# VH-VL binders against DnaJ homolog subfamily C member 27-A (dnajc27-a): the designs that were tried, part 3

Target 1, 260 residues: DnaJ homolog subfamily C member 27-A (dnajc27-a), of Xenopus laevis (African clawed frog) (q7zyf1)
Amino acid sequence: ALRIKVISMGNAEVGKSCIIKRYCEKRFVPKYQATIGIDYGVTKVHIKDREIKVNIFDMAGHPFFYEVRNEFYKDTQGVILVYDVGHKETFESLDGWLAEMKQELGPQGNIDNIVFAVCANKIDSTKHRSVDESEGRLWSESKGFLYFETSAQSGEGINEMFQAFYSAIVDLCDNGGKRPVSAINIGFTKEQADSIRRIRNCKDSWDMLGVKPGATRDEVNKAYRKLAVLLHPDKCMAPGSEDAFKAVVNARTALLKNIK

## First folded at step 1 (VH-VL)

Design c2 (framework fv_ecleralimab)
Fold by ESMFold2-Fast, scan of step 1:
Structure c2 (fold): chain C 260 residues (1-260), chain A 123 residues (1-123), chain B 107 residues (1-107)
Amino acid sequence: as target 1 above (260 residues)
Amino acid sequence: EVQLVESGGGLVKPGGSLRLSCAASGFTFSNAWMHWVRQAPGKGLEWVGHIKSKTDGGTTDYAAPVKGRFTISRDDSKNTLYLQMNSLKTEDTAVYYCTTDSLWFGELLGDYWGQGTLVTVSS
Amino acid sequence: SYELTQPLSVSVALGQTARITCSGDNIGSKNVHWYQQKPGQAPVLVIYYDSNRPSGIPERFSGSNSGNTATLTISRAQAGDEADYYCQVWDSSTAVVFGGGTKLTVL
């Protein structure tokens, strides 16, 4: 049987343990406390007619357990990154989690050889949503990560996430521990993703185009052309690109209306 | 689906007049700059002129060979572009293409071109 | 008035790299666009703003623009690449300017 190691990471109270428990309960997997700050579980699944033994380590997110977590990053094939869609700070912490893992793997370790699944959790609480699906998806896919909307409470998205996640890990293992070139087809660049995120967070038309208030018609048009080339629908398939492109078109129109 | 369909081409005598139309669909016509480009039989592409969107002032510009003889206009309510050609010369014989530059505002002639309409100026 | 110069024709062997040049005074300060035209068909945009490729155009097509020369490069040439290729810029004095066109023949 193929054996894989999976860890879950994310801030405290984002629902990591509930996701793992929800999935494991359907499969009657015993859970053990292996050490302080880490829950250990074992399950067997069948993916593409292969029997896979999965060792799951649920890592406590509190800073108090930092030194304990460091020992468990090595030899990992998959990572489940969890955040709470109702608490934006948990989403913003994801870059910190990646940095922690990179630091502990050292110069010989490479996260490019690991499958990541991002869980935008607690989607059942839509009235408190502070991270839109497009933002979470953009962040995830720009890094080559899988993205899922999940609810541990309802079970929504959980089976779909684990099936895709394990299938990707099987493909990784069959490719000698390296991600296949064709496994991730995102169709956009980091520069495009960064621009979409910047535009999404802008509140006025001057900021959207990256010009100072009082810019001339020529300066507005020059800035617009740079963004239009970068974000044109034929060039950019990134999540949120259509809305970002429309936003810069509208920003140009609004600014030029008030410039003589 | 973006479509541009030119019409109005035909045979006309030197000194005559002709009006071409370009029916547009599949995009917000009123926001687009529209261009006329021509190609004489066996020759290269030649820009004729453009008309800016209402937002950009709705002004027109023309290539030197046609300036003063040709007039470009648009009817945003009908999504239609026009080229009024006066004082036609044999050198105006060409296939006339309608093109729009998507959202590039005049600098790029087009990710969308019509199939063209033939104008023949002959005695 | 501003003018662009292209070679009348370029030949390339199947699978080899074709390079089509477009020359103009200080063309590197302008944005260059490239169109492909096959017999009896309307032109098709293949490169825009010097080096960008529209959806559906193979990655074998690339562009560059510096100094007095812009270049359209077609790697691993295929029979279907036979066409006329036109460069185009916008100039503040002349408005839209086309090159004379280059006929590409794949041998």
Scores: ipSAE 0.011, ipTM 0.468, lowest interface PAE 9.3, mean pLDDT 82

Design c3 (framework fv_ecleralimab)
Fold by ESMFold2-Fast, scan of step 1:
Structure c3 (fold): chain C 260 residues (1-260), chain A 123 residues (1-123), chain B 107 residues (1-107)
Amino acid sequence: as target 1 above (260 residues)
Amino acid sequence: EVQLVESGGGLVKPGGSLRLSCAASGFTFSNAWMHWVRQAPGKGLEWVGHIKSKTDGGTTDYAAPVKGRFTISRDDSKNTLYLQMNSLKTEDTAVYYCTTEGYSSGWYYFDYWGQGTLVTVSS
Amino acid sequence: SYELTQPLSVSVALGQTARITCSGDNIGSKNVHWYQQKPGQAPVLVIYYDSNRPSGIPERFSGSNSGNTATLTISRAQAGDEADYYCQVWDSSTAVVFGGGTKLTVL
């Protein structure tokens, strides 16, 4: 079965998590971590008589989570870009989101092999609309992106967006417009197993990240990133990896709250 | 396959300068903290300094014996780490290793080492 | 100004257990890593975070760390284990600190 990775991007409060939740209520088994940072889910969908396994990462839009988001841009097949039609600044921020992703993928990374779906969200709102459909559609189509008008509250446009989005990803795969997915061993390493066992036996947040009490913000973030990459759901199929990943996210949050 | 290849070592006189390079491949160099470790002939390992990834601020730290004389820098577009050595002393004579922790290796330990490059400061 | 102390040399008979110590003030509160170095070669990581083995390192290698002493234990010693062994920690005031190294001789 074809396996794809998708992420969601957009400013805080544009409703991107609600879009994902609306679609997932009857299709996804949520594998949610702490409410801070990144929420992870898995599902299986059928597109054009094919079974596709989807790993979806709902990434927090606040600048505070910049470091966490950076680790999750790699190996992405699809991106859902969300803005609020009632707040023009969220639309104007889309170029900044593209720049952030491009920066983190580096010179070797290329967004041309990634499918983007733009969601003009909150079309159900009774307040003044500040971004017309024609404006949002033009911006999206000028970049080769898919464009949809959505309402997480009503459910309007959501199923249509996901259907077209997944179909476009399958088409890129079939037509070779996407770099070949190298055969990855769907298993786990001794290092991954050892880390999960260590984390399960930890008594406090310092131990969970593998740092000594009094570690600096830089040391906490470095340890977190190494563990997040090591225990990443795309790379670790080991029993207990989901719980270990959640524990690591929670530990980082607890430690950073108290570091001056 | 992770590979680190040092170059630029050689014979230099006390008070002189030398620049070492380390070409990295097989991992995402821009995300890695990079270190220099040296070893004087017949002696033990001694940490020289490190440079953080750009996301962690790209800052540098140095061991006391080299602070103010050595500068570590990186060029992420070329996957290359540098060590600029100024005001060299005879006690700087050593094999200089380029090392990285990588993402799979944890924190402040070195899972990958280059072959080393010899710097001889003669007097 | 943090320092690690290792014995200069340790001898072990073939098939017996070698123990190499690394002493430092309150070292049990630090994470200890161990490297093996053979003549003319770069160091190789054999133990990280006190007691964990990297892929490819045999189970004969184990580590412990408590109080003021960390120990690298090599059971069923083989001729190929003959090398210099270095312990290493990170310290907030000194940064990366290596021990002076221990030469293991397999008789």
Scores: ipSAE 0.000, ipTM 0.387, lowest interface PAE 14.8, mean pLDDT 79

Design c4 (framework fv_ecleralimab)
Fold by ESMFold2-Fast, scan of step 1:
Structure c4 (fold): chain C 260 residues (1-260), chain A 122 residues (1-122), chain B 107 residues (1-107)
Amino acid sequence: as target 1 above (260 residues)
Amino acid sequence: EVQLVESGGGLVKPGGSLRLSCAASGFTFSNAWMHWVRQAPGKGLEWVGHIKSKTDGGTTDYAAPVKGRFTISRDDSKNTLYLQMNSLKTEDTAVYYCTTVRYFDWLPFDYWGQGTLVTVSS
Amino acid sequence: SYELTQPLSVSVALGQTARITCSGDNIGSKNVHWYQQKPGQAPVLVIYYDSNRPSGIPERFSGSNSGNTATLTISRAQAGDEADYYCQVWDSSTAVVFGGGTKLTVL
């Protein structure tokens, strides 16, 4: 049987333990051994007509358990990164989680041999959603990570996430422990992704085009042209690119109508 | 998938009239500026005119050779663009293309129909 | 009225670089788009906003625009590049303006 190690990471209270338990309780009777800051479980799953034995380490997200988590990053094949769509700070913390893992694994490149599944959790919440699907998907796919919208409460997205996640890990193992080259996303750049995120968070039309209030018509048009080129839907395949392009076009129109 | 399909072309006599249609699908037609571009046999592309989106005033503009004779209109409920051609001349003989930009005139023509042939001859 | 001028024809040897020019007064201040048209077919956008390629257009196609001249460059020319090429701008006084077109022949 193929044996793999999976860890879950994310801030406290994002629901990652509930995701793990929701999946396991429906398929197998898991046994979790409680440890300070780490919950350990073993389960068997069948993927692509193969039986795989999964060792799952559910890592406590609180900073208090940092030293305990450090011991468990090694020899990992899969990572489930979880955030709460209703609390933007948990999404913004994902870069910190990646940095923590990279530091403990040593040289850059070690995470290239690991499958990451990002779970935008708590989508069942009907108010105060602070991270749009396009924003979470863009962050995830720009890093070559799988992206899923999930609800541990309703079960939505959970089975789909685990099936895709484990299938990707099996593919990675069959490819000598490296991500298949066919999985490389060449449809957009980091610059395009960063620009889309910036535009989404802009306060006004001046800020959106990156010009100072009171800029001349010529300055507005030059700034607009640069962004329109970068974000044109035919050039940029990134999630949210069409909306960002429309926003830039609308910002230019609004500013030019008020400039004499 | 964005699609533009022109129809209505045919043979007409000088001084006659003809109406072309362009059926659009795969995008929000009401937000698009719609254009007619023609090409005489063995000649280059020539802009005929445009109609702005309703949000931008729905106004029309025409190239000098057709102004006063051609009228562009749109029916957003049917996602259809029209070109009414009156007082046709032999120099109006061309393949007529329907094309669109996503927002404004200064953007590229991303999508083109296959064209419809209009022949003005006695 | 605003006018764009292109050479009637350009010839290029297989594997060599073709350059098609588009001349207009202060064209560098305008956004230039380029279209490829093969016999019996509708035009296809190959370069937009002076120098950008749509999805599906080979990296061999590039563009530039400065002063009074815009240029479409086709590197490592292939037989399938034989077509008519048109430049296009928008001008406030004349609206949409196309160049007269250039027939590219790959020898």
Scores: ipSAE 0.000, ipTM 0.400, lowest interface PAE 15.2, mean pLDDT 80

Design c5 (framework fv_ecleralimab)
Fold by ESMFold2-Fast, scan of step 1:
Structure c5 (fold): chain C 260 residues (1-260), chain A 125 residues (1-125), chain B 107 residues (1-107)
Amino acid sequence: as target 1 above (260 residues)
Amino acid sequence: EVQLVESGGGLVKPGGSLRLSCAASGFTFSNAWMHWVRQAPGKGLEWVGHIKSKTDGGTTDYAAPVKGRFTISRDDSKNTLYLQMNSLKTEDTAVYYCTTDYYGSGSYYPLFDYWGQGTLVTVSS
Amino acid sequence: SYELTQPLSVSVALGQTARITCSGDNIGSKNVHWYQQKPGQAPVLVIYYDSNRPSGIPERFSGSNSGNTATLTISRAQAGDEADYYCQVWDSSTAVVFGGGTKLTVL
């Protein structure tokens, strides 16, 4: 029987404990109550006709429990990263969570041998959404992470996430702790992802094309062509590429309108 | 997969006429700018002309040696590009390539990312 | 009319670096593309917009463009790199301009 260790990470109040409870209500046997900021349990799941024993650690996100969390990062096969789509600061904190884990694993610890599932949680909320699906998906997939939209309240996306997550961990274990070639999740390059993020953050048309104010018609068109080729729909399948491509087209039009 | 297949080449006498066709598949032809490039036996590449997509005005431009004698047209319903050659000269003897600016469709700075196999036109008495 | 000048031929030893130049007035301000053509075959795009490689083109191929000279560099030359190489630009007065071509011979 295969035994795996899974941890969940994310800011306080993003709903990660509710996700775990919703999925595991009838599958999860608690081993102790949380007295030190870690909820621990075990469960058995069947993936591809294999029985898997899962040890899951639901880690409290409060700074008060930082030193306790440090001891639980080692020997992990899977991580569930959770944020709240209605609170952008919880999404922005994901890089901080990755940094904390990398610091504790040290120079010899390799995060590339761990399966990550990102949960964009609380999609059922009637309040204004502050993190667009394309932003969350791009961040996740650019790192090779699985991405899911979830609601602990409605149950949407939860079973799908756990099934894909556990399947990916089984594939990792069957390859000696290394990701197989077929586990490559992204159909785009880091350069394309970085360009999309940069373009989304630009307001000025000169900055968007990467040219200096006062650039000539030829310089504007040369810069436009390089970005248009990089982000063309037939060349780039990255989330948000269509909007970035349109922004580049519009920036060129605006600049050329004022150049003779 | 992107494919371009030229046809219509052959032997023609000086002063004669010939029409070349290029059948395109594997991409949205109607959005692409299409070009003709020729190569005389043992010589280098020479641009003949282009036709823009209908969205970009459907206009044509020609190299000086062929202007007034050659006409480029397209039939988007058949995914086909044409080159009508009139008043042919011995200097027009070349392999004629159909090419597309697929990566840069709609571009004023064309590159030729896909090429057909070419069709030979020989102008001789 | 705008003109691009290439050397007629360049020789390189197997495994060494070949450099093919393309000279033109202020060519550094233009977009330079490079094509490889083997006997009896259609040209193949190997470098676009000065220094970018299409999918499927080995990393041994690279390009640069500054001032009056653009350069195609082929590192660790292989027998299969023997071909004619053409540079190409767009000029507002002349439209599409090709260089005369350079025959690369791998010794």
Scores: ipSAE 0.000, ipTM 0.382, lowest interface PAE 18.6, mean pLDDT 80

Design c6 (from c1 with heavy chain T99A T100R D101G R102Y Y103D Y104I D105L F106T W107G S108Y G109Y Y110R; framework fv_ecleralimab)
Fold by ESMFold2-Fast, scan of step 1:
Structure c6 (fold): chain C 260 residues (1-260), chain A 124 residues (1-124), chain B 107 residues (1-107)
Amino acid sequence: as target 1 above (260 residues)
Amino acid sequence: EVQLVESGGGLVKPGGSLRLSCAASGFTFSNAWMHWVRQAPGKGLEWVGHIKSKTDGGTTDYAAPVKGRFTISRDDSKNTLYLQMNSLKTEDTAVYYCARGYDILTGYYRFDYWGQGTLVTVSS
Amino acid sequence: SYELTQPLSVSVALGQTARITCSGDNIGSKNVHWYQQKPGQAPVLVIYYDSNRPSGIPERFSGSNSGNTATLTISRAQAGDEADYYCQVWDSSTAVVFGGGTKLTVL
């Protein structure tokens, strides 16, 4: 039977433990006490023609447990990374979680050999939504991560997430602990994704084009052409590319109106 | 649209043999785990055994009371499940149901569709 | 071997809430499924994985599972709900385990 190690990460109160319990926890007995900040369980799943023994570590997100979490990042095949769509700060914290894991794996450890499933949780509370699906999907897919919209309350998306997640881990194990090359082509580049995210967070037209306030007409047009080619809908299939392209066009128009 | 139809039940003497069949339609039979569950007259449900899909190894498992006497098999080309019952005892008297198992991710069983059942009476 | 215990019978008045329990050692750590069986008919799945409803099962049916007790709850009971109800789990040492069944009578 194939054995895999899975950990869950995310801020306190994002519903991380509820996702694990909804599908997995009741199917195994925890081995470790909650007092150490890590709930450990073992379960058995069937994916394709394989029986897989899964060791799941549900890691407490509180800063108090930082030192304990550090010991459990090593030798991981899969990560379930959870945020709350109603609380934007939990989404913004995802980069911090990745940084923590990278730091503890050290120079010889690499998250590129780990399957990540990102759970945009609590979608049942859509009227309080702070993070659009396009934003969460773009962040996830730009890093080669799986993306799912989930609700631990309704069970929506949870079965689909775990099935795809475990299948991806089996594929990774069968490929010698490395992601298959064919799975990496997502129809856009890191540069395109980074530019879209940057533009989305800019309010000022100078910042959107990446020029200094007071730039000349020629400098504005040079920056515009570079971004227009990069983000053109014909060349960029990334979520949010059309809105980013329109924002760049509008920024140029606004700036050129005021340049002598 | 999913249908399971059992047949082959009847009266048999102690020590005798009987083969039950379950004809399946309305789903991809070859992908399903199939189970036999029995119910003695006026009593509760009792699991008899299962057979996994070909993809999951096609292996069989049996409840302790029937192990060594009963054999479960399947013919995916005919969409048919079988239960071969040997060395029958009076305690085997029951309505026998075939049921479709639904194993999503964990190997846990739930029975989302059941046949109408076929009565097996073991008596002299 | 693992064992599930249900009450032999439960009575409920028309329009009131019925609760059928299923007791087992640490059953909250297992996934519970519930089946309805009417006289002369095959069982029908009414709740799976503790609290989920299959298509076609009315919202009046709900489930819970924690500690040593799982519960099937039938709100606004109707005459057509009169049946035997069985809980079921998977246990690694015993395989498939059914409860003894509970006869629900709607008065």
Scores: ipSAE 0.000, ipTM 0.385, lowest interface PAE 18.6, mean pLDDT 79

Design c7 (framework fv_ecleralimab)
Fold by ESMFold2-Fast, scan of step 1:
Structure c7 (fold): chain C 260 residues (1-260), chain A 126 residues (1-126), chain B 107 residues (1-107)
Amino acid sequence: as target 1 above (260 residues)
Amino acid sequence: EVQLVESGGGLVKPGGSLRLSCAASGFTFSNAWMHWVRQAPGKGLEWVGHIKSKTDGGTTDYAAPVKGRFTISRDDSKNTLYLQMNSLKTEDTAVYYCTTGPYYYDSSGYWAFDIWGQGTLVTVSS
Amino acid sequence: SYELTQPLSVSVALGQTARITCSGDNIGSKNVHWYQQKPGQAPVLVIYYDSNRPSGIPERFSGSNSGNTATLTISRAQAGDEADYYCQVWDSSTAVVFGGGTKLTVL
């Protein structure tokens, strides 16, 4: 039987242990979390008519456990990254988790050969959502990561995430430990993703078009044409591209009313 | 801390009965699958049987040599595991260990035994 | 019925590497666990699910499992490693199966 190692990462209280429990309807061995900050679980799954042995390591998120976590990054085939859609800081911390893993794996260990599933967790929460689906999906897919909206509380999205995640890991293992060519085609470029994120964070029409206040009609139209081509829904499949395109169109209209 | 303590062992005549107890502390006993493993003097380890947690159905399974004669039960309110041994044979002479494979992780279970008691000796002779 | 075969005894020189085998039909498709037992003591889990070490077990202990043979490897053997070692699997028809045990002697 194929054996794979997966780890889960994310800030405290994002619900990552609850996600594992919901899928498996199981409980972790408590003695390991008490001493080393890692819960260990083992499961068998059937993917593509073969039995897979899965070792799951649920990593404690605190800096105190950094040296313990260090030894568990190597020989990993899959990573589940979890954040809370109601707490933007947990989403922003994902870049820190990736940086920690990259540093510990060194030049020989490349995260490009690891399957990542991002779980935007707690979508059932009644409090306001601070990370839109488009934002989380864009961040994830721009890195070639799988993206899922999940609720450990309701069970929504959990089975779908694990099935896709394990299938992707099987594909990786069958392709000599490297991502298949088709798996790295995300349907948009880094430039498109960066532009959407920039526009989303802009507060005025000048910034949205990337021009200085007081730009001429010609300068506004030139900037608009560049962004409209880049973000057109027919040419950009990136999450949030439609909203970004509308923002760019509206910014141009607003600015041209004041430029005669 | 985590501990298992067996009791109830002793001398019993062939055909007799004996009940062993295993007191658990330091972990959530009600969530754990519990096992009995025995070891005849100077011999190797032999699995006797197990009982699943109530959440996982509370079912029992037994090794062929003891099936129909031994019964495993649990009392979660007392954190105690039991082994009722009936129709004892000389071949049942062994140190009996209480052990836990505390969680069910797959269709076959989490069958690694990470916590063991010190054992209780059962001697079957006339 | 499913059976696991271990050598009765293995000897290793102090500081050298000991290898204890556990043979079974297609054992590589099963999960193998290893226990250490010293005289008068309960068994101690030293390797679980083929190759994982419990907290507190030295890095000198490692495991592998492929084909028809699982192996417990003890590098840089110490006097305190002298013990009986048992492999164990779960089999759908037989349930829990232990190997016969291997006595490790450190010379």
Scores: ipSAE 0.000, ipTM 0.397, lowest interface PAE 18.1, mean pLDDT 79

Design c8 (framework fv_ecleralimab)
Fold by ESMFold2-Fast, scan of step 1:
Structure c8 (fold): chain C 260 residues (1-260), chain A 122 residues (1-122), chain B 107 residues (1-107)
Amino acid sequence: as target 1 above (260 residues)
Amino acid sequence: EVQLVESGGGLVKPGGSLRLSCAASGFTFSNAWMHWVRQAPGKGLEWVGHIKSKTDGGTTDYAAPVKGRFTISRDDSKNTLYLQMNSLKTEDTAVYYCTTLYSGYDWRFDYWGQGTLVTVSS
Amino acid sequence: SYELTQPLSVSVALGQTARITCSGDNIGSKNVHWYQQKPGQAPVLVIYYDSNRPSGIPERFSGSNSGNTATLTISRAQAGDEADYYCQVWDSSTAYVFGGGTKLTVL
């Protein structure tokens, strides 16, 4: 029987366990693992007319269990990363979870042969949304990860996420543990995605253009031309590219206003 | 917006006691691990201790210099963190910061209060 | 107990690159976070998990961590970067450990 290992990761309050329970309701056979900070369960699913036995590890990030978590990162085929769209800090923490997994797998640990599904959870909330869909999608797809908008409360997006997630893992297993297709499935480059993320995190016009404070008009215009071509609406369809392009245009205008 | 506001600092004599409070807002306090970090005048940052969320057991841990003298507690109904300091020493003179990583599943300190000064002198 | 060592002070000329080190036994196996503290103010997180920047922190701030040394790099130094910088890790035996802090002076 085909067996796969899945772990779920994410901060407190993001609804991680609720997502797992909602999908696995009446499918889940729990096993007791309370003392080590890992909830373990087994479920059977049918994907592409095949029966798959899924071992699910719902991981708590407790400091007490740092050394223990190392044992559960290894031999993983799939990871579900969950954040709360209403709390930006939970989205920012995803980099920390990913960094911890990479470190526990070793300096040459490769996550390219692991399927990641990112769940932008709590989309049903009437509270102010802190992470735009374009931001979450860009972060996810630039890394080759699947991206889904979900609500554990309403059930929205959950079945779609698990169906695609398990299908991708089956494809990975059938291809000898390697992805059969590029995980990045839209027409933008890593350079474009990295540039958009960098610009979004800059509040200073000099930094947005990548020039030193006090740069000459010629240096500003040279940096601007490079970024404008890279992020032009005709050349870049990446999520957030329009806002990044506008930011670059505005940065140039602001800097040239005060340059002799 | 996350806000942490410390209060209760002041002048106290060696061997005395003092209780600090930290009022939290802008996040779900009951699910956050809460920390106290101190800084002696002109010196560096030093972790004092933390209290886990109720969901994670509500237990406390302390740095060696304060263990047995300081007690951390929380009131989730009031979104308030406390630090009870007993048997105070001159070495405890510091600005005390309330801080949180918010999630309880993280080892960094994302949010800090403005601090409250505790001076232990004769 | 686990300890982190930082230089007491580092000087950098305006517009040049500053490097602040944080040394600890096998620190490359730990996650390093960096905080900036200006006089009279609370610390501000500037780098987390070795090399990641929080929203609002300019790209000229970067980090690395390998072997026994982690490094905070501040390129194109500005007068406003003058501050104390602290590294921080979590250790299973000691819990949360801060370095002694480095005063950055921008000349």
Scores: ipSAE 0.000, ipTM 0.424, lowest interface PAE 14.5, mean pLDDT 80

